# Ledger of designs, part 23: VH-VL binders against Calcium homeostasis endoplasmic reticulum protein (CHERP)

Target 1, 141 residues: Calcium homeostasis endoplasmic reticulum protein (CHERP), of Homo sapiens (Human) (q8iwx8r149to289)
Amino acid sequence: ETQLDMNEFDNLLQPIIDTCTKDAISAGKNWMFSNAKSPPHCELMAGHLRNRITADGAHFELRLHLIYLINDVLHHCQRKQARELLAALQKVVVPIYCTSFLAVEEDKQQKIARLLQLWEKNGYFDDSIIQQLQSPALGLG
Below, E stands for the ipSAE of ESMFold2; O stands for the ipSAE of OpenDDE; V2 stands for 0.75 times the mean of E and O plus 0.25 times the DockQ between their complexes.

## First folded at step 12 (VH-VL; framework fv_ozuriftamab)

Design z57 (from z53 with heavy chain E105Q; at its last look DockQ between E and O 0.95; V2 from the best seeds 0.84)
Fold by OpenDDE, look of step 12:
Structure z57 (fold): chain C 141 residues (1-141), chain A 121 residues (1-121), chain B 106 residues (1-106)
Amino acid sequence: as target 1 above (141 residues)
Amino acid sequence: EVQLVQSGAEVKKPGESLRISCKGSGYTFTSYYIHWVRQAPGQGLEWMGGINPSGGSTGYNQKFKGRVTISADKSISTAYLQWSSLKASDTAMYYCARDFWSGYQEYFDYWGQGTLVTVSS
Amino acid sequence: AIQLTQSPSSLSASVGDRVTITCSATESVNYLYWYLQKPGQSPQLLIYDASNRATGVPDRFSGSGSGTDFTLKISRVEAEDVGVYYCQQWDDYPLTFGQGTKVEIK
């Protein structure tokens, strides 16, 4: 099995982090789908995003912008019935959301919480995951 | 105040070329996609395509791909829609619309006043 | 392409009446919008993401729905609400609109 080039992934994530443009997010999304060739690859990408977002000292903008990427990927997974990538993201969304939410003050928490509302509306995750996201303090426990 | 001002009405014959324009003002032009939507007489709205004025990347409705070209000149905050060879069926009102995008929300928040294009022999 | 079908195609109401317009999609839609095109004017955004009123939109307008079925309601229609209403999806390209619902006042 061909190894993923995680440096290439990081090179695409950096513009998302720095500028958060529609094109940057689309480029990241397209890369992820082009490399979602196996469950291990999906897990590797999802795990990488988790690691970057939950890293100690990660800035709020980094976390928020990458969560925007995840949001776009989730939508595309639903449209294209990309079950493997969706499954991989389901495994990491709780620590991603909870860590990001708990690390900031209320005004910034609201920005993150808007994504949760969208995820609930769109049905990206099962009820058990949604419940964990609704209680960030407990979600990390 | 955000405004999209479009060029004036056009009367053309089949086979002629045409370019209509949409000028944005009151905002950073390169920060928002511009889309084109047409409306044939007495008909509904139809999405044609869009452009990122910053880099010039374009997306088209396959129905119109190859027949129209969407472009932009960011130096004058203007987007364009052009035909190399018009058809009678191109008779319609053409709207440009600004694409609002905030990372997770997206919609057409501002529209031009429309450009009426009439193509007849 | 995702097709959107509105119902009814046209309706006539009296001032103060409740108006209901539906939009049905061939596929599940996450990003559904409503626009109003008043006579002789450009379309204007009414509702984004199925249920959020755009800035300046009166509270007599409300949007609801999910999946393939969406609804726009006007609790008490006014003369200024005359025009054609369109639903629109942004889930997939090409972007598509419903055929429109013409609202007239008696």
Scores: ipSAE 0.883, ipTM 0.949, lowest interface PAE 0.6, mean pLDDT 96
Fold by ESMFold2, look of step 12:
Structure z57 (fold): chain C 141 residues (1-141), chain A 121 residues (1-121), chain B 106 residues (1-106)
Amino acid sequence: as target 1 above (141 residues)
Amino acid sequence: EVQLVQSGAEVKKPGESLRISCKGSGYTFTSYYIHWVRQAPGQGLEWMGGINPSGGSTGYNQKFKGRVTISADKSISTAYLQWSSLKASDTAMYYCARDFWSGYQEYFDYWGQGTLVTVSS
Amino acid sequence: AIQLTQSPSSLSASVGDRVTITCSATESVNYLYWYLQKPGQSPQLLIYDASNRATGVPDRFSGSGSGTDFTLKISRVEAEDVGVYYCQQWDDYPLTFGQGTKVEIK
């Protein structure tokens, strides 16, 4: 059954949104790996993050802090060879990044762009995805 | 300015207990993990473990698990490393280091001056 | 645990020499760091994330590499560069350091 406790997930996301500590990030990441039981489970988690981040009215700190969670999860997916969770995140990263990048002015855009540089260096995404992230208006359109 | 100031050198005998300290100043102590790194005489660096002073959460290198306790007292901005029963092999310089984390970057940005612990008969 | 092996273990250099230190990991590493421990001092950060200089580090220090093979270079060594250089990884716990490279200036 592809059913997840999204109340529990949101309870873990809220401290990340509010204060974004290492422990809050780790708790959210651990929950995601504990619940990454199948491709549909992974897609539900990734879709939930996309929905929260791309929602109209989401403020920058929410977007940035949840992108920091995604960044930590990407690293651990690579280390653990968690291919299904990685694939689910790869399907949603373009709208997540591009919406967040386009919603803010240049100084905040640079905070987000530094993550793209790291993601490219660490090899989390293929060239097609990287090209879309590098051209945010085209990536959404 | 950020400083990590460690307690003074110790000379102990095997079997004795010891707690050494690392006091942080010039920053919000509870916002950064503190790690302990040992350096045996003439040897390299070895990570022992770390603590989040805010909630007291710890992590240990398995080599030292059960041999040392890492703790913190956030009311006085101080982290501790302690042994219940020292061995001669515990003779080393012990450093504390601050774990800078910015959401996606992480590194040891400040180090204490070190505490030399000598354990001999 | 991820083991890091540095080469050379020690070297002597004259002021103005180019110095190259390598760090080889037993598995792929994304987060690789370089530290300098000057004589009688605590370690200090030089390079984070393989190639980024820490604040205040002179531009004669540079880092490069990816995967399992990393390099620290000093383009023109100075007298104050004496000490032991360590690489360190933060990809997986336990955190590990290379065995160190002692650099002496003559």
Scores: ipSAE 0.728, ipTM 0.887, lowest interface PAE 1.2, mean pLDDT 93
ESMFold2 (binder alone), look of step 12: mean pLDDT 93; pTM 0.945

Design z58 (from z53 with light chain S28Q; at its last look DockQ between E and O 0.90; V2 from the best seeds 0.85)
Fold by ESMFold2, look of step 12:
Structure z58 (fold): chain C 141 residues (1-141), chain A 121 residues (1-121), chain B 106 residues (1-106)
Amino acid sequence: as target 1 above (141 residues)
Amino acid sequence: EVQLVQSGAEVKKPGESLRISCKGSGYTFTSYYIHWVRQAPGQGLEWMGGINPSGGSTGYNQKFKGRVTISADKSISTAYLQWSSLKASDTAMYYCARDFWSGYEEYFDYWGQGTLVTVSS
Amino acid sequence: AIQLTQSPSSLSASVGDRVTITCSATEQVNYLYWYLQKPGQSPQLLIYDASNRATGVPDRFSGSGSGTDFTLKISRVEAEDVGVYYCQQWDDYPLTFGQGTKVEIK
């Protein structure tokens, strides 16, 4: 089975959740790229982020800050042509975005929706994924 | 009111040392990176590097790495750009700029007034 | 490093003219910026992320583009718009600027 140190990953995620500084995001992103050794490794990392973000007890700041990490990773996947990590994130982005969007009131929904606008402009996802993100209830159903 | 106030103009000779400053006020200094941007006379803008004042970590444009030192003293909310040995080609206007970052939006939101450094024999 | 090339290098416009400035990148840029440096002043942010106006920037300024080709437009130039316009990328370090476009108002 594919092995990753998820305790180490969570230790890097916690400062992102708590304070969400540029340095914390960079450390999490660098860890993900260093551990993106194969498609199964990439899927384990992406799945872990999905599990943390979509958990019923996850608070808004956790969801938003980890989505900011995902945003930075998507950008660098595109720049580095890291197709396997990008593909793994593409598989989980719909539940991540839609769960986070639907869990909050309109002012917080607007914060999350601004990320979708950026993702469309930057071309991280095909039209099928974008359409699901634009219809959050359908994306989860 | 957020302000970045830079030290005054300098006239120096080649081989001399120099440290110029950028003092931030009206905000929590350690919460924002400070970057340095140069502009040689009649030329465009060129990024030199930046610093996180919280921990002092720096990043440099490789063109200037080893030529300058970027530092900060958070106790007085001040960032510095320093040369140990100036060259005539260091003649330029030097700006500091504050790096605003909100998770996915990032830009230089405030700029210092500039410090003109003239290096001539 | 990502190189940015602006066009034109300079132009002269009358008040009320439409002005278009382009910025071409050597590779894909997701985070593109536009600045105005008025004579004797520090640079001022106009546009971030290709198309978002910074606070206080009049709506006559607009940015567009994606990938490698970006455009700044001034729909109706005013006398205060004189200066040098720069594009800048924040996709990767070192941060880089275009060479500038000097806009004169006649």
Scores: ipSAE 0.771, ipTM 0.905, lowest interface PAE 1.1, mean pLDDT 93
Fold by OpenDDE, look of step 12:
Structure z58 (fold): chain C 141 residues (1-141), chain A 121 residues (1-121), chain B 106 residues (1-106)
Amino acid sequence: as target 1 above (141 residues)
Amino acid sequence: EVQLVQSGAEVKKPGESLRISCKGSGYTFTSYYIHWVRQAPGQGLEWMGGINPSGGSTGYNQKFKGRVTISADKSISTAYLQWSSLKASDTAMYYCARDFWSGYEEYFDYWGQGTLVTVSS
Amino acid sequence: AIQLTQSPSSLSASVGDRVTITCSATEQVNYLYWYLQKPGQSPQLLIYDASNRATGVPDRFSGSGSGTDFTLKISRVEAEDVGVYYCQQWDDYPLTFGQGTKVEIK
């Protein structure tokens, strides 16, 4: 199986992190779907995002902007019935959300919490995942 | 104050070319997509397409693709909608609208006043 | 394309009446919006993401719904609420609108 080029992925993530434009998010999303060729590839991409977002010392903007990417990807997975990529993201969303939520003050937590509301409304995740996201302090335990 | 000001009403004949404009002010023009929406007389709203003024990337409703061109001149904060050959069925009110996007929210928050285009032989 | 169908196509109400407009989608919609086009004016945003009032929108307007069925309610309609209401989806391109609901006051 052909290996993913994680450097190429990072090159697309950097503009998302730095500028958070609609086009940057779209480019990242399109790359992910173009490379979602197998479950291992999906898990590799999801794991990479987890690692970047949950890294010690990661800035709030990095975390938030990449979660915006994830949000867009989740929506597209639902639209296109991309079950494998959705499953891969489901495996990493709890540490991503909880780490990002707990690392910031209340005003910034509200931005993260808004995403949870959207995810609940849109039905991206199973109830068990949603319950974990609703209790960030316990989600990392 | 955010404003989208569109060019004046047009009266044209079938086969003629036309370009109408939408000028943004009161905000950073290159930071927001501009979309075009038409409304035939007595009818509802129909999305035609949009453009990112920053890079010029465009998206079209397939219904209009090939018949209209959406463009922008960021130096004068203006978006355009143009036809190479008008049809009578192009008679409509044309609105430009600003696309607000925050990463997880998106909607048309500001609209132009509309440009009436009448195509008749 | 995602099709949106509104009901009713038109209605007439008295000032103070409760008004209900529905929007039905051919498939699941996550991002649903409501606009009002007053006579002789451009459309204006009322509700975004199904249930959030836009800035400056009176609290007599409320949006609800999920999946394929959405509702706009006016708790006490006023004369200034006359116009055509449109639902719109941003889940997929092309963006699409409902056919509109004309609201008149008796």
Scores: ipSAE 0.901, ipTM 0.953, lowest interface PAE 0.6, mean pLDDT 96
ESMFold2 (binder alone), look of step 12: mean pLDDT 94; pTM 0.948

Design z59 (from z53 with heavy chain D99E; at its last look DockQ between E and O 0.92; V2 from the best seeds 0.68)
Fold by ESMFold2, look of step 12:
Structure z59 (fold): chain C 141 residues (1-141), chain A 121 residues (1-121), chain B 106 residues (1-106)
Amino acid sequence: as target 1 above (141 residues)
Amino acid sequence: EVQLVQSGAEVKKPGESLRISCKGSGYTFTSYYIHWVRQAPGQGLEWMGGINPSGGSTGYNQKFKGRVTISADKSISTAYLQWSSLKASDTAMYYCAREFWSGYEEYFDYWGQGTLVTVSS
Amino acid sequence: AIQLTQSPSSLSASVGDRVTITCSATESVNYLYWYLQKPGQSPQLLIYDASNRATGVPDRFSGSGSGTDFTLKISRVEAEDVGVYYCQQWDDYPLTFGQGTKVEIK
């Protein structure tokens, strides 16, 4: 089966969007790892996050807080060698980052750009993806 | 001004109970995790565990699981470390530390002054 | 658990010396920190994320490294730098510290 309980996922995402506590992030991350049963499951989760973050009218807090979730998941994918979930997130990170960066002004852009610095340091993405993230207008092109 | 003020030094015998405290001020207590770090005499630092004061969720270093209880009373902005039965090996300095968390990075930004616990038979 | 081993365990330096302390991890670490515990004091954060100085930390302190090998340097040690230096990781629980490097100023 390649279906996921997206109502359950959204119920876990909402506290992250609203308050972005470590406990809320951990609950969302744990759900994602528990449901990362196959490449299609990982792609459904990653695609859902991309759709929520890149939606017209998404508020900056929603975008930033869900990017923080993605950042935590990337770290744990690397530690757990969860290659399928990592690969699914790698496929969606460019639109996620670039849309969020381009939607805001300098002060908020700096919050997002600090994530790129961390992602490069931690080696989550290859040079091609990093290059696109460093040039947000080209990344959305 | 953020401050963590710990309870005073304790001298106890093996088998006795003890609760030490860490009172936070100058910030919203429930917005930050509190951790406990142990330092035995002449030894290094050892993480014991932490608590989210908002909901009371705890995490422990397995070495100390079942040996200590971490709790908090958010109405008085205070975290606690508690033993039901002390051992001589519990003789140490105990620090509380506040976790800064930005959404993606974390570190101990403020520390209490330490509480010396001496357990001797 | 991720174990951190510091080298040297202790050293004695003169004011103005360059001091180098290393921290080796048993597995790759993304989140590495350095603390100083001066005599009779609580630990104080010096470096976060391997290379970023905490607020108020003098520029004679620098951190570097990635993967399993990290370095703290003091370019010109001062008398106030006496104490025990610890590395610490936040990649996985339990959080762990290195065993410490005692720095004495002669």
Scores: ipSAE 0.613, ipTM 0.869, lowest interface PAE 1.7, mean pLDDT 93
Fold by OpenDDE, look of step 12:
Structure z59 (fold): chain C 141 residues (1-141), chain A 121 residues (1-121), chain B 106 residues (1-106)
Amino acid sequence: as target 1 above (141 residues)
Amino acid sequence: EVQLVQSGAEVKKPGESLRISCKGSGYTFTSYYIHWVRQAPGQGLEWMGGINPSGGSTGYNQKFKGRVTISADKSISTAYLQWSSLKASDTAMYYCAREFWSGYEEYFDYWGQGTLVTVSS
Amino acid sequence: AIQLTQSPSSLSASVGDRVTITCSATESVNYLYWYLQKPGQSPQLLIYDASNRATGVPDRFSGSGSGTDFTLKISRVEAEDVGVYYCQQWDDYPLTFGQGTKVEIK
């Protein structure tokens, strides 16, 4: 199995982090779907996003913008029935959300919380995951 | 105040070419996608396509792909919709609309006043 | 393409009446919007993400629904509410609109 080029992935993530444009997010999304060739690849991509977002000292904008990417990918997974990539993201969404939520003040928490509302509405995750996301302090326990 | 001002009404014959325009003002033109939506007489709304004025990337409804071209000139904050060869069925009101995007929300928040295009022999 | 079908296609109400418009999708939709096109005017946004009123929209307008079924309600219709209402989805390209619901006042 061919290894993923994480440097290439990071090169696409950087514009998302810095500018958060629709085109940048679309490019990142397209790359992820193009490389979602196997469950291990899906997990590698999801794990990479988790590592970047949950890293100590990561800025709020980095976390928020990459979560926007995840949101776009989740939507596309649902539309295209990409179950493996969706499953991989389900494994990492709790630490991603909870870490990002707890790291900032209330005004910024609202921006992250809006995504949870969308995820609930759109049915991306099962109830057990949603419950964890609704209680960030417990989600990391 | 955000405004989208479109070019005036057009009366054309089948086979003729046409380009209509949509000028944005009151905001940073390159920060928002512009879309085109048509409405045939007495009919509903139909999405044709859109453009990112910043980089020029475009998306089309497959129904219109190859028949129309969407472009933009960011230096004058203007988007365009053009035909190389008009048909009678192209008779419609054409609206440009600005897409709001926030990272997870997207909708048409502002619309042009419309350009009526009449194509008849 | 995702098709949206509105019901009814037209209705006539008296001022103060409650009006209900439905929008049905051929498949599940997560991002649903409502627009109003008043006579001789361009469309204007009423509701975004199925249930949020756009800026300046009176509270007599409300949106609800999920999945394939959505509803727009006007609790007390006014003369200024005359026009054609459209639902629109942004889940998949091409973007699509419902056929419209014409609202008239008696």
Scores: ipSAE 0.598, ipTM 0.879, lowest interface PAE 1.0, mean pLDDT 95
ESMFold2 (binder alone), look of step 12: mean pLDDT 94; pTM 0.945

Design z60 (from z53 with heavy chain S102E; at its last look DockQ between E and O 0.94; V2 from the best seeds 0.86)
Fold by ESMFold2, look of step 13:
Structure z60 (fold): chain C 141 residues (1-141), chain A 121 residues (1-121), chain B 106 residues (1-106)
Amino acid sequence: as target 1 above (141 residues)
Amino acid sequence: EVQLVQSGAEVKKPGESLRISCKGSGYTFTSYYIHWVRQAPGQGLEWMGGINPSGGSTGYNQKFKGRVTISADKSISTAYLQWSSLKASDTAMYYCARDFWEGYEEYFDYWGQGTLVTVSS
Amino acid sequence: AIQLTQSPSSLSASVGDRVTITCSATESVNYLYWYLQKPGQSPQLLIYDASNRATGVPDRFSGSGSGTDFTLKISRVEAEDVGVYYCQQWDDYPLTFGQGTKVEIK
């Protein structure tokens, strides 16, 4: 009985996209942890975020704000030892980061690059993933 | 330009009630959490709790839950820390601090000047 | 709750000395901060996220560390650096501070 209410997820994502407050991020994160019942559930959530962020019509603010959600979820996965949700996000982070980085001009790229430095410091990804993130054009290849 | 201005020092007796204030100016008050941090005389810093002034949502350090109430009046850009019944152990300097948050950066960027509360008979 | 222990509890330094303060956490911390409380003042942010200097903080201050062990260094202490230094974590609530390190200039 593996299912997720993606309309409910999108309803929580929209305030993050539009206004990106700390409370909106927390609500999205809490939903993801409440619904992370199995590896397939985690993969559905992570894949949905990837699809929204990498869509051709996605604006930078949408991409950035949903990446902020991912950042908060990564931290709490580490703290809660939520291995399945972490693994699902690790599978999608390269296209998410690299597409977002390559879609914008240098000053916005710098904002994205500073986030990668934080991810390295916090140890969310292995060296192979980090290497791909550091070389965005190769990471999408 | 951003300022957090706290109410003046208080000298109280055990059992009395007290509300101290923290008025924010120079920014959009409802966009930032306000936290309260206490410092007993000669001691270190201790986080008490915080409030989102936008909706009034609060979080408390368990140590102070039930001993204090954190509130805000967004119409006058003011956060409050309140005791219904003071104890001598409440003697301390109380600071409010603004919670700066932007995506992946968060820190206390502005602090009030402090309110000294002295509780003695 | 995540507890933070600083070392040393106090120290006395001469102008120009190198000062090292450590902060040890009871569990891994991703978000660690350093503050200075100068005499008679409110705390002021020095370092966020372990190693990033806050705006206006001189280059003589540096932070490092990850996991459970963090360090604040002052490469050449100045008279204005007197006060109590605190580390603080924002990984989990309740937010907690270290017990403080008092730095005196002799």
Scores: ipSAE 0.781, ipTM 0.906, lowest interface PAE 1.0, mean pLDDT 93
Fold by OpenDDE, look of step 13:
Parts: C-alpha cells; sequence; structure tokens
Structure z60 (fold): chain C 141 residues (1-141), chain A 121 residues (1-121), chain B 106 residues (1-106)
C-alpha cells in the first residue's frame, strides 16, 4: 500500500493554520478525501491532526482552524458516506476537543462549545463520544 | 457599514452582451466570497454561482455554467456577472450577496439591492 | 441537487397570530437557512443553521428542525413581517432555495 506523504498534508495544513480561508480548508479536505483509500490511511490522517492540535504549545488559532477543517471533513463524510474516515475522526475527536477547550479561557471556550452543539445536532458521532465531549475535563481522563 | 451596491437596471435585446456589477464597501472585499442569485419575475430565488475575489476562483450552478461569467476586480471591490448572449429567459432580478464564512458558520449576510435585467425583442 | 419544498406556498394571518412555515428537503441537511424578502426589497437573513437568529432578528422568529424537516415560526406576526420567506441549504452545491412562502396580513 502506498504511504501517505504527511509532508504534503502539512503543507496544506499550514495555510489553514495561518490564514484560515475557505479555500484553504477546502484544499485540505479534498486532499484528505483523495487519500482516504484505506482504514490505515484514514487513521494516519486523523492521528496526525490530533497530534498537531493537541501538541503542547499549540496556539488556540491553530487548534481552532484545524478543527474547522475537521468540521468540514465530518460534514463531507456524512454526505458521501465516507464511513472509514468518519470512524477515524471519531477516534481522535475527544482529545482534540477537550484539549482545545480546556486550554483557553471562557470566551474562547464558547467558540469550541458551539462546535459541539453543531456536531451533536448533525449526528456526526456516537452518543458515547458526545457524552465525553460534554465533559471535557473528564474526556481527557 | 457593509454595503453591496449593484449597477442600474438594464433593458436589452436577445443576443446582446451584458455585464452587471456589485460593489462592496465597508469591509475587506477580498475576504468574502460574492455570490449571484437570480429571481425571475414572480418566481423564487436561484443560486447562480460565486467568486472568491481574492484569487478569482469561481463556482457555478451547472444550469448557468457556460452562459454566464462571474468575475471580480478587487482593485475596485467590484464583482461582475456577465452574459455574452442574452436570452429572453434571462429576464430577472439579479442579486449579489456576501458570503460570510468563519469556520463552521457560513451564510449570506448582506445582499445588494438587486439589478433588474429585462431582455425582450 | 438538494430540493427544498416549503409549505404552505402562501398564507394569510392576522396581526398577533402564530405563523408556521415548513421546509422539506430531499436529503438530510445540516446547514439550513431562512430568509425574508419583504415587498420590493432584497432577501434578508433570518435564521442560520436551522435555529440561530441572525443579528437584529426579533425573538418572535424561531427556527427548528433537523434532517429533512425544518420549521420557521413567528410567534406573533406583525405587519412588518409581510413578504416571502425562503429556506435555503448550504450542504451541497448547487445551493438551493425553497420555492417560497408568501405571508400576508389580513
Amino acid sequence: as target 1 above (141 residues)
Amino acid sequence: EVQLVQSGAEVKKPGESLRISCKGSGYTFTSYYIHWVRQAPGQGLEWMGGINPSGGSTGYNQKFKGRVTISADKSISTAYLQWSSLKASDTAMYYCARDFWEGYEEYFDYWGQGTLVTVSS
Amino acid sequence: AIQLTQSPSSLSASVGDRVTITCSATESVNYLYWYLQKPGQSPQLLIYDASNRATGVPDRFSGSGSGTDFTLKISRVEAEDVGVYYCQQWDDYPLTFGQGTKVEIK
């Protein structure tokens, strides 16, 4: 199986992080879907996003912007019934959300919390995942 | 104050070319997509397409693709909708709308006043 | 394309009445919006993401629903609420609108 070029992925993530444009998000999303050919690849991409977002010292904007990418991907997964990629993202969403939520003050927490409401409304994740997201302090164990 | 000001009403004949405009003000023009929405007389709203004024990338409703061109001149904060050859069925009110986008939120938050285009023999 | 069908196509209400408009989608929709086009005016955003009121929108307007079925409610309709209401989806391109619901006041 062909290995993913994670440097290429990072090159697409950087403009998302830096500029957070709709086009940048779209480019990242398209790359992810073009490379979501197997469960391992899906997990690799999801894991990479988790690592970048939850990294120590990561700025709120980096986390938020990449979560925007994840949100877009989740929506697209649902529409295209991309179950493998969705499953991979489900495995990493708790640490992503909880770390991002707990790392910032209340006003920024609200931005993150609104995403949870959206994800719950749209049914992206299992109830067990949603419950963990609703209690960020507990979500990180 | 954010404003989208569109060009004036047009009266044209079939086969003629036309370009109407939408000028944005009160915000950073290149930071927001501009979309065009058509409304035939007495009918509902129909999305035609949109443009990113920053890079000029465009998206079209396939119904209109090939018949209309959406463009923008960011130097004057203006978006355009143009036809090379109008048809009578192009008679409609044309609105431009600003695409607000911020992560997980996206919607048309501001609209132009509309440009009435009448195409008749 | 995702099709949106509104019901009713038109209604007449008295000031103070409760008004309910529905929007049905051919596919599940996550991003549903409501617009009002007052007579002789451009459309204006009322509700985004199914249930969030846009800035400046009175609280008598409320949106609800998920999946394929959405509802716009006006708790106490006022004369200024006259116009055509449209639902719109942003889940997939092309963006599409409902056919509209004309609201008149008796």
Scores: ipSAE 0.895, ipTM 0.951, lowest interface PAE 0.6, mean pLDDT 96
ESMFold2, look of step 12: ipSAE 0.772; ipTM 0.900
ESMFold2 (binder alone), look of step 12: mean pLDDT 93; pTM 0.947
OpenDDE, look of step 12: ipSAE 0.893; ipTM 0.951
ESMFold2 (binder alone), look of step 13: mean pLDDT 94; pTM 0.948

